VHH binders against Putative glutamine amidotransferase MTH_191. Designs and how they scored, part 15

Target 1, 304 residues: Putative glutamine amidotransferase MTH_191, of Methanothermobacter thermautotrophicus (o26293)
Amino acid sequence: CGIAGVVYKDGKLHSVGADMTRMLHALQHRGPDSAGFAIYGGLGLEENDYLLNIEVKDKPGLLDMVKETVELVSPIGSDEVIPSVENHIIYRCRITLESFSQLKPLIMDIDSIDDVIVLNGSHSFEMIKDVGSVLEIADRYDTWSKKGTHAIGHTRFSTESIVDRYHAHPFQSYIIPDITVVHNGQITNYWKIREPLERKGHIFETNNDTECIVHYVADKLASGYSLEEALEQSVKDMDGPFSYIVGTPQGVGIAKDQLGLRPGVMAENDEVFAVASEEVSLREVMDTSEVEQISPGEVRVYEI
Below, E stands for the ipSAE of ESMFold2; O stands for the ipSAE of OpenDDE; V2 stands for 0.75 times the mean of E and O plus 0.25 times the DockQ between their complexes.

## First folded at step 3 (VHH)

Design a40 (from v15 with A97T E101D T103S F106Y; framework vhh_vobarilizumab_d1)
Fold by ESMFold2-Fast, scan of step 3:
Structure a40 (fold): chain B 304 residues (1-304), chain A 119 residues (1-119)
Amino acid sequence: as target 1 above (304 residues)
Amino acid sequence: EVQLVESGGGLVQPGGSLRLSCAASGSIFSIYAMAWYRQAPGKGRELVAGISSGGSTSYADSVKGRFTISRDNAKNTLYLQMNSLRPEDTAVYYCATRIWDQSGYYDYWGQGTLVTVSS
């Protein structure tokens, strides 16, 4: 798998969708099966508005059932259908909720419909994840035109016979808004991390290590940790080998386990902070000879 | 929505003790980290003590061993027990919590309670 993140230091909108597309394409050899993006700062949603991305099997009546379920909770402000592969569509709609706490219950109601999966719900970022190569996904979703202040992304190599959209990175947690994770490697003490989080009320949808990481980081942030402190504590608590990148509305962080066996590199200049699995990815967004290897156990964070 | 109301401030002699309380609105108190900050005359605001939702605590070096932060989730109340008070502890003390919103996170503050340590 390949991971990447990019932040523009001026906090203004830049072509981060195009940047991330190039960064991930450079990592295609690490993961040809699926790709995903979380692009921050470009949606421009009003207060209390959220964007849902819903995978729907393309069969009669199913999309109508999804819309009816959403409309029990919120009027649909805008919507679109994006054709995807394997007889599926992605239904994207804007909704208004009284509070963020209503989002996960709505997602669970939609997920109860057979052949329907909610991929995410967000306020500050746009999630794009699908089966296929980086360039196929970029053309399907027009990532080239997407603007934002920062982005994280992932390319996936699957060991399973099927590759599905829900298990693609980024992963999101719903105990706090708009936190995303992309990950490479494995958490070898997975159940020791997961079981306490479940006791605290975290709901796990998968057995994916990446979901465990996003729940852990979200829990620490909700508990008053800074992003840097949360990542530093994760390196102490989680056994690798892993590297992961976190996206929040404020910025990006990367963490590498104590063994340091999964790659991670960074580069920055006056304009850009960038992190990735490989140097070739960084060179797609800046012209620099000053690439740093992230050391075992090291954490790097940039917040706007 | 969160409201934080501090109480317990006042005038106390050096070496004395005082307990501050912070009453929080809402049933979500137990999930949020809570903190006490202070601002002395002519100085910036500084963290005095913090307590996470999981119960881990942190203290400024100047108050370690003298101050104790605690919470009562059943009463939605945060406490700061202040012992062995010194003139340099004179400040307005603020209760704060960090809550996630649409822009990421935001710290909510109470109105403050004045603590004066003087003979």
Scores: ipSAE 0.000, ipTM 0.151, lowest interface PAE 16.9, mean pLDDT 84

Design a41 (from v15 with I99V E101D Q102R F106I; framework vhh_vobarilizumab_d1)
Fold by ESMFold2-Fast, scan of step 3:
Structure a41 (fold): chain B 304 residues (1-304), chain A 119 residues (1-119)
Amino acid sequence: as target 1 above (304 residues)
Amino acid sequence: EVQLVESGGGLVQPGGSLRLSCAASGSIFSIYAMAWYRQAPGKGRELVAGISSGGSTSYADSVKGRFTISRDNAKNTLYLQMNSLRPEDTAVYYCAARVWDRTGYIDYWGQGTLVTVSS
């Protein structure tokens, strides 16, 4: 798998979709099966507006059922259908909710429809994830034109016989808004981390390690931890090997397990902070010879 | 620096077929996103079909089931197989390639090839 993150320090819109596409394409040898992006700062939604991405099997009446379910809670402000592979479409719509607490129940209602999966719902980032190579997904979703202040991304190599969109990274938790994770490796004490989170009310939809990480980080942030503190605590609590990147509305963080068995590097100049699995990814966004290896158990964070 | 040259346009009767070709320069053709656009008399330019670097395809509703986009990376060539042609398909057809470098992406366009569907 490959992971990458990029932050522009001026807090203004830059071509981060193009940047992340180049960064992930440089990592394509690490994972050809699926890719995903979380692009922050460019969506420009009004307060209480959210973007939903919904996977729908391409069959008569199903999209209408999805729209009717959404309209029980919110009028649909704008929408589009993005053709995908394997007899599926991605339905993307903008909705307005009275509070963030209505989002997860709506997602569960939509997910109850057979052959329909909600991939995400967000306010401050655009989620793009699908099966295929980085360039295939970039063409399908036009990531080259997408602007933002920062982005994280992932390329996936699946060892499972089934590759699906929902299990592609990034993953999101709905305990707090707009926290995303991309990840390489595994958590060997998975159930030891998951069970306390479930007792606190986190709802897990997969047995995926990445979902466990995003729930953990979201829980710490909701409990008053800074992003850096949450990541530092995670490397003490979680057994690897792993490396992961977190995206938030304020920035990006990377963490490596205490044994340091998964790669992670960073580079920084006056304009850009970037992190990735490999050096070649960093050179797609900055011209630098000063690449820093992230040490075992180390975390690095940049917040705008 | 990328050059795109379309060929294969011409006059054809309704119900006929044509195959358009687009020859592209460049050693990185295999990573280009490629597309066919058309501009009919009195209309704006519209996307007809697209193909990703990996071979995933998309089509406008008006041509779905009749047109097939494909690529041959060994020959650096993009194709559009047009079947069951209708008078409404009359247009100048343009080949487009998306090429990236460290500064972003640049779209390259061919000069176009005219397709006329008429008796």
Scores: ipSAE 0.000, ipTM 0.115, lowest interface PAE 20.3, mean pLDDT 83

Design a42 (from v15 with E101T Q102H T103S; framework vhh_vobarilizumab_d1; at its last look DockQ between E and O 0.01; V2 from the best seeds 0.00; counts 0 for: pae O 11.3 > 2, placed apart)
Fold by OpenDDE, look of step 4:
Structure a42 (fold): chain B 304 residues (1-304), chain A 119 residues (1-119)
Amino acid sequence: as target 1 above (304 residues)
Amino acid sequence: EVQLVESGGGLVQPGGSLRLSCAASGSIFSIYAMAWYRQAPGKGRELVAGISSGGSTSYADSVKGRFTISRDNAKNTLYLQMNSLRPEDTAVYYCAARIWTHSGYFDYWGQGTLVTVSS
């Protein structure tokens, strides 16, 4: 799989949707894939507003049930239906909650409905992930027009794992607001990482290694670690071949395993900080004359 | 099956307060969400307040800041505290419970309780 991230240093809105589309497309090598985006800074939601992305099987009345369920907790300020593949639709709706702590319970409530899966809820970023090629997905969700300050993305090959929307990257944790991760690799000591987090009360929705990473980082941040410190600690605690990129409302960070078993590169100039699994991805957003290989065990972070 | 029985309705002066109760019985552990609805004369039934299984609450704009929905799980009872009542709050108030199952959802309703706000 391929991973990428980009940060514009000036903190202004840029065409990061288009940038990430190009970066991910450059990393796409095979047939039926999944791809995903976390685009930060451009969503423009009011305080206490959240955007929900919900996968709904295309069955008569099911969408209405979803809406009714949401309305019991929050009025729906706006919504849209995005046609998707495999007899499913993506329902997006803007909601208002009294606190961030209400988000996860609501998501769990909606998830209890058969043939319905909440893909994510966010305040400061837009999640786009689906089945298909990067370009197909970009067209379907109009990713090209999405503005932001920074973004991370992922493209997955069908041969690596089950390709579906729910397990597509990015993964989000709800321990803290709006943290995401895209991952290339495997955490071989997964259970050692997951168990302590579960004992702290963190709820895992999948058995995917990527979810473990985002919960780990989120937990560290919630405990007072900086993003850089959290990533450095993850490199120490996690085993196996991995490279992953984290997105937060403040910026992007990349971590590489201690042995450097998965690829990671970065490039930086006065305007842009970019990271990816391959240099070809970086070429889409900047001159790569100054491309650096990320060293084994190294982390790189840029926060606006 | 779930049975819902409302109580607490009555006549109250403008600016007054009432507390409605809804006693739930039956398969109460299957209840996903509960809500209060009301139907005024000549109008349709409208949502007043809702509470999810996780405790999240929502209110109609017309009652926000005046009404409070709450649930006591130990007593299997839903409440609606209504303060600063207005004549336009006059309606039959209904308790509702939604149950989600593998075969779909089921809504259960109480018989309703009349709230009249008049000087």
Scores: ipSAE 0.008, ipTM 0.215, lowest interface PAE 11.3, mean pLDDT 90
Fold by ESMFold2-Fast, scan of step 3:
Structure a42 (fold): chain B 304 residues (1-304), chain A 119 residues (1-119)
Amino acid sequence: as target 1 above (304 residues)
Amino acid sequence: EVQLVESGGGLVQPGGSLRLSCAASGSIFSIYAMAWYRQAPGKGRELVAGISSGGSTSYADSVKGRFTISRDNAKNTLYLQMNSLRPEDTAVYYCAARIWTHSGYFDYWGQGTLVTVSS
């Protein structure tokens, strides 16, 4: 797998979709099975508006059932259907809720429909994830035209015989607004991390390591930790090998496990902070010869 | 906007106990994540313990089993019960309130209260 993140320091809109597409394409050799993006700052949603991404099997009446379920809670402000592979579509709709706390219950209601999976719901970032190569996904979702202040992304190599969209990165948690994670590697003490989070009320939908990481980080942030502090504690608590990147509305962070067996590099100038699995990704977004290797157990964070 | 005022610091002998309080005013206390930080002379500020709006807690490894963070939403007050105090716990202790929003987070800090652990 390959991971990447980029932040423009001026807090203004830049072509981060194009940047991330180039960064991830440079990492395509690390994972051909799926790719995903979280692009922050470009949606321009009104207060209390959310964008849902819903995977729907392409069969009669199913999309109508999804729309009906959504409309019990919110009018649909805008929507679109994006054809995908494997006889599925991605239904995207804008909704309005009284509070962020209503989002996860709505997602659970939609997920209760057979052959329907909510990929995410968000306010400050656009999630794009699907099966296929980076360039196939870029063509399907027009990532080249997408703007934002920062983005994180992932290319996936699966050891499973079937790759699905829900298990593609990024993963999101709903206890903190708009937090996302992409990762490369394994959490070898998975249940030691997961069981305490479940006791605190975190609901796990998969046995995926990335979901465990996003729940862990969200839990720390919800408990008053800064992003840097959450990442530093994760390196102490989680056994690798891993590298992961977190996206939030304020920026990005990267963490490497104590063994440092998964790659992670960074580069920074006055305009851009960038992190990735490999140097070739960094050179897609900045003209620099000074690439820093992230050390075992190290975390790096940039917040706007 | 939130205003935070710490109290309860003082001088104690090693092995002793102290309870710190943080009184919040201004905004609705119950919606904030709350945390205790400390800063020893010449060192950076470090997280001691945190508590979510729902009451879930987290602790730094150095204080696990000795310190307990709690909150009383009816009194708009955060507490830190410190037991089995050690000289290395000597620091100014700060109360912090944090709220995550779709535009990022906002945090608020108290002025600190001094804890000295010595004989």
Scores: ipSAE 0.682, ipTM 0.872, lowest interface PAE 1.4, mean pLDDT 89
Fold by ESMFold2, look of step 4:
Structure a42 (fold): chain B 304 residues (1-304), chain A 119 residues (1-119)
Amino acid sequence: as target 1 above (304 residues)
Amino acid sequence: EVQLVESGGGLVQPGGSLRLSCAASGSIFSIYAMAWYRQAPGKGRELVAGISSGGSTSYADSVKGRFTISRDNAKNTLYLQMNSLRPEDTAVYYCAARIWTHSGYFDYWGQGTLVTVSS
């Protein structure tokens, strides 16, 4: 697996979709399985608006059922249908809610429809994740044109686990708005991390350790930790070889386990900070002689 | 925008107790996660205790069992009950309010109140 992140320091819109596409493509060493993007800052939604991102089997009447379910809660604003593989479409729609806490219950109602899976709902970032190569996905969703302030992304190029749109990175929390995680590696004490979170009421929908990371981080933030403190605590609590990038509306955070066995490099200049599993990926967004390895146990937070 | 004012600090003997208060104004207090931090002379600021908007608490190992964080949303006030005080608890104690929104992370800090634990 490969992960990458890019942050523009000036807080203005840049071609981060194109940047992330090039960075992830540079990380693909083997046959493609899936890729995913979280692209922040470019949606431009009104305060109470959200973008729903829904996988729908392409069959008569099903999309109408999805729209009907959404319309029980919110009128549908702008919407879009994106043809995808395996006889599915991706339906995207803008909705309006009174509060963030209404989002997950709506998602659960839509998920109850057979052959329908909500991939995410969000306000400040666009999630793009699908099966296929980075370039196939980039063409399907036109990632080349997406603007934003920062982005994180992931490629997966082994078929030893479940391959579908839902289990692709990034993962997000619905306890804390618009927090995303991409990750390399494994959490070897996974159940010791997960069990306390479940007792506090966190709902796990997969056994994916990336979902565990995002729930852990969200729980610490909800308990009053800063992002940096949450990441520092995660390195102390979690065992196993891992590195991960967390996306937030204000920037990114990076953490690497105490053993430091997973690859990871970062660099910055006056305009941009970048992080990636490999240096060739960084070179897609900047040319610099000062590339730094991420140290064992290192946590770093970059905020715009 | 939230303004925070700590009070209740002072000089106390080892084994004694103090109750710190943090009065909040400006924004709706109940939507914030709240925390107490402390900073001993020459050291960095460290997290002491946190409490979510819903009342779930967490504590640093060094104070667990001795300190209790609580909040009164009707009075917009955060509390830290400190029992069995030790000289190493001597520090300036800060109140912090935090919220994660779609616009990002915001934190607000008080100016601090000094706690001295000495014979």
Scores: ipSAE 0.052, ipTM 0.566, lowest interface PAE 6.8, mean pLDDT 87
ESMFold2 (binder alone), look of step 4: mean pLDDT 85; pTM 0.858

Design a43 (from v15 with Q102S T103R; framework vhh_vobarilizumab_d1)
Fold by ESMFold2-Fast, scan of step 3:
Order: sequence, then structure tokens, then C-alpha cells
Structure a43 (fold): chain B 304 residues (1-304), chain A 119 residues (1-119)
Amino acid sequence: as target 1 above (304 residues)
Amino acid sequence: EVQLVESGGGLVQPGGSLRLSCAASGSIFSIYAMAWYRQAPGKGRELVAGISSGGSTSYADSVKGRFTISRDNAKNTLYLQMNSLRPEDTAVYYCAARIWESRGYFDYWGQGTLVTVSS
């Protein structure tokens, strides 16, 4: 797997979709089976508006059932259907909710429909994840045209069932608005981390390590930790080998486990902060000779 | 926007107890994540304990089992009960409030209250 993140320091809109597409394409050798993006700052949604991404099997009446379920809670402001592979479509719609707390219950209601999976719901970022190569996904979703302040992304090598968009990275948690994680590696003390989170009320939908990471980070942020403090505590609590990147509305962070066995590098100049699995990815967004290895147990964060 | 005022600091002997309070005003207290930080002379500021709007708590390893963070939303007040105090707990203790909004998070800080653990 390959991971990448990029932040423009001025907090203005830049072509981060194109940047991330190039960064992930440079990492395609690490994972050809699926790719994903979280692109922040470009949606321009009003405070109570959200974007839903829903995987729907392409069969009669099913999309209508999804729309009806959404409309019980919110009018649909805009929507589109994006064709995908394996007899599925991606349905994207903009909705308005009275509060963020209504989002996860709505997602659960939609997920209860057979042959329907909600991939995510977000306010400040656009989630794009699907089966295929980086360039195939970029053309399907037009990532080249997407603007934002920052982005994170992932390329995946799958060793299990082929059609699994939900388990593609990024993963999202719903206790903090718009936190996302992309990850490479394993959490070897998984149940030691998961059990306390379940006692606190976190609901796990998979046995995936990446879901455990996003729940852990979200829990720390919800408890008053800064992003840097949450990541620093994670490398003390979690046993690797792992490397992961977190996206939030305000920025990007990367963490490496104490053994440092999974790659992670960074480069920084006056305009850009970038992190990735490999130097070749960083060079797609920066003309620099000063690439730094992220040390075992090290955390690097940039917030705008 | 929220304003925070700490109280309850003072001089205490090793093994003693203190209860810190943080009074919040200017916004709806219940929606904020709250935390206690401390800063000893010559050291950086470190997180001591945190509590979510829903009441879930987290503690630094150095204080786990000795300190208890709690909140009273009806009184707009955050507390830190400190038991079995040690000389190394000597620091200025700061109250912090954090809220995650669509454009990011916002931090609010009190001015701090000094805790001295000495004979």
C-alpha cells in the first residue's frame, strides 16, 4: 500500500486533486487494486450541509429506495450518479441536517437496505474511493479538476475479496466531523486498543486495523487532545509495524510506529507540506532535494 | 466564543489532595471538549486529562489512577480532582476548551492556576 498527504500553507484553494492524483500514481507499484482520496476545503458547503457517497447495486428500484430513505430526513439539494465496475453505481447527494449528530443514524438507515453501502458522509472534504488504478479513478471522478487546501490519499494492494470499496482507504469516524485516515501496515495489539473504545461507545463495522486507528484518533480529539498530541499518544499505545496519515478540516498529520518498519518521508518548503510512503511521490508536488525520513515513533503535523 | 477561569491552586504537602475548578462563560459549555494541561518551570506544556462533551475521559500515564477529570454542565464548570500529589506534579495548571467545527477546531485557554507540592 502507498499513502500520501499534501497541504498548501496559505490556506487557499490549489489544484490538490491533480497533486494527489500525481502523488498516488507515483505509488501505483505499491497497490494497483484500489485507490482513494480525501480532498479538503473545496466543497464550499454551508454549515449544515453534507455530501453522502453511497454504493448501490445497479438494479431496478434500488436507487429510488435510497433516495426515499434520504428524503425522510432531508431534501436532496443536488445529486449525481457515477458509473462504477461490477454492476454498481456510486450515488452522491447533498443534504442538510439540523446537526452533525443526525449523520451517523441516517447512514445506518441507508446501510440497512440490501445491496447498499454508505461509503461516507462529510462536510469539509470530498471522498473518492473505488476499485481500479489511480488514473482510472481520476478519469471516472475527475480528480484532476478538484481544488482544495489539502488532501490525503491511498493506493491499495488487496489480498482478499476483489470488490470491496468500503474497505478501501480513507476510513472515516463520525464522532469528530470529517476526520479521515489512510494507513499502511498492521496494529498488532488490536484488541487492547479496540476494547476500551467499544466500552466508550464506538461502534466497529469491521475488524480492519485502519478503522481502529480512525476511532482511536477521533476519540482522542473528542477528549480535547490536539492532532499532534493524539498522534504522539497513538505511537505509545499502538504496536506496529504501521505508518498512517490523518486528514482533518485543518490539516494533515503522519505517524510512524516505534520500530519504524513501514516507510514514511516528508518534504517542506514555504508553500507546501507533503508526506508520503516514498520520495518519488513528494517530487510530484515539490521541486526539492531536501527529503526527510520520518524517524521511528515520530509524528509530523501541519495545520492551517 | 468561550472564556475560562481556573481556581483551586495552592500549596500542598506530598500525599495531599487538591481540587481544581474551571468556570466557563460566553458560550454553551456542554458542546466543548475540555482538558487540563500543566507546565512545570523549564518544560513544555503537557496534557494531563481530557473529557469529551459526552463525558468520556482520557489521562496521561503519569496521573492515571491519581487524578479524576469531571464536568458539571449545569454549572458550566470543569474539575480536576488531584489525589496522592507528588513534588513532580508542581506546575501551572491550565484549563482548555476545544470545539470541532466545519472549518476546523478552535482552542480556548484559561490563564492558569499554580499548584505547588512541597513540604
Scores: ipSAE 0.375, ipTM 0.746, lowest interface PAE 3.2, mean pLDDT 88

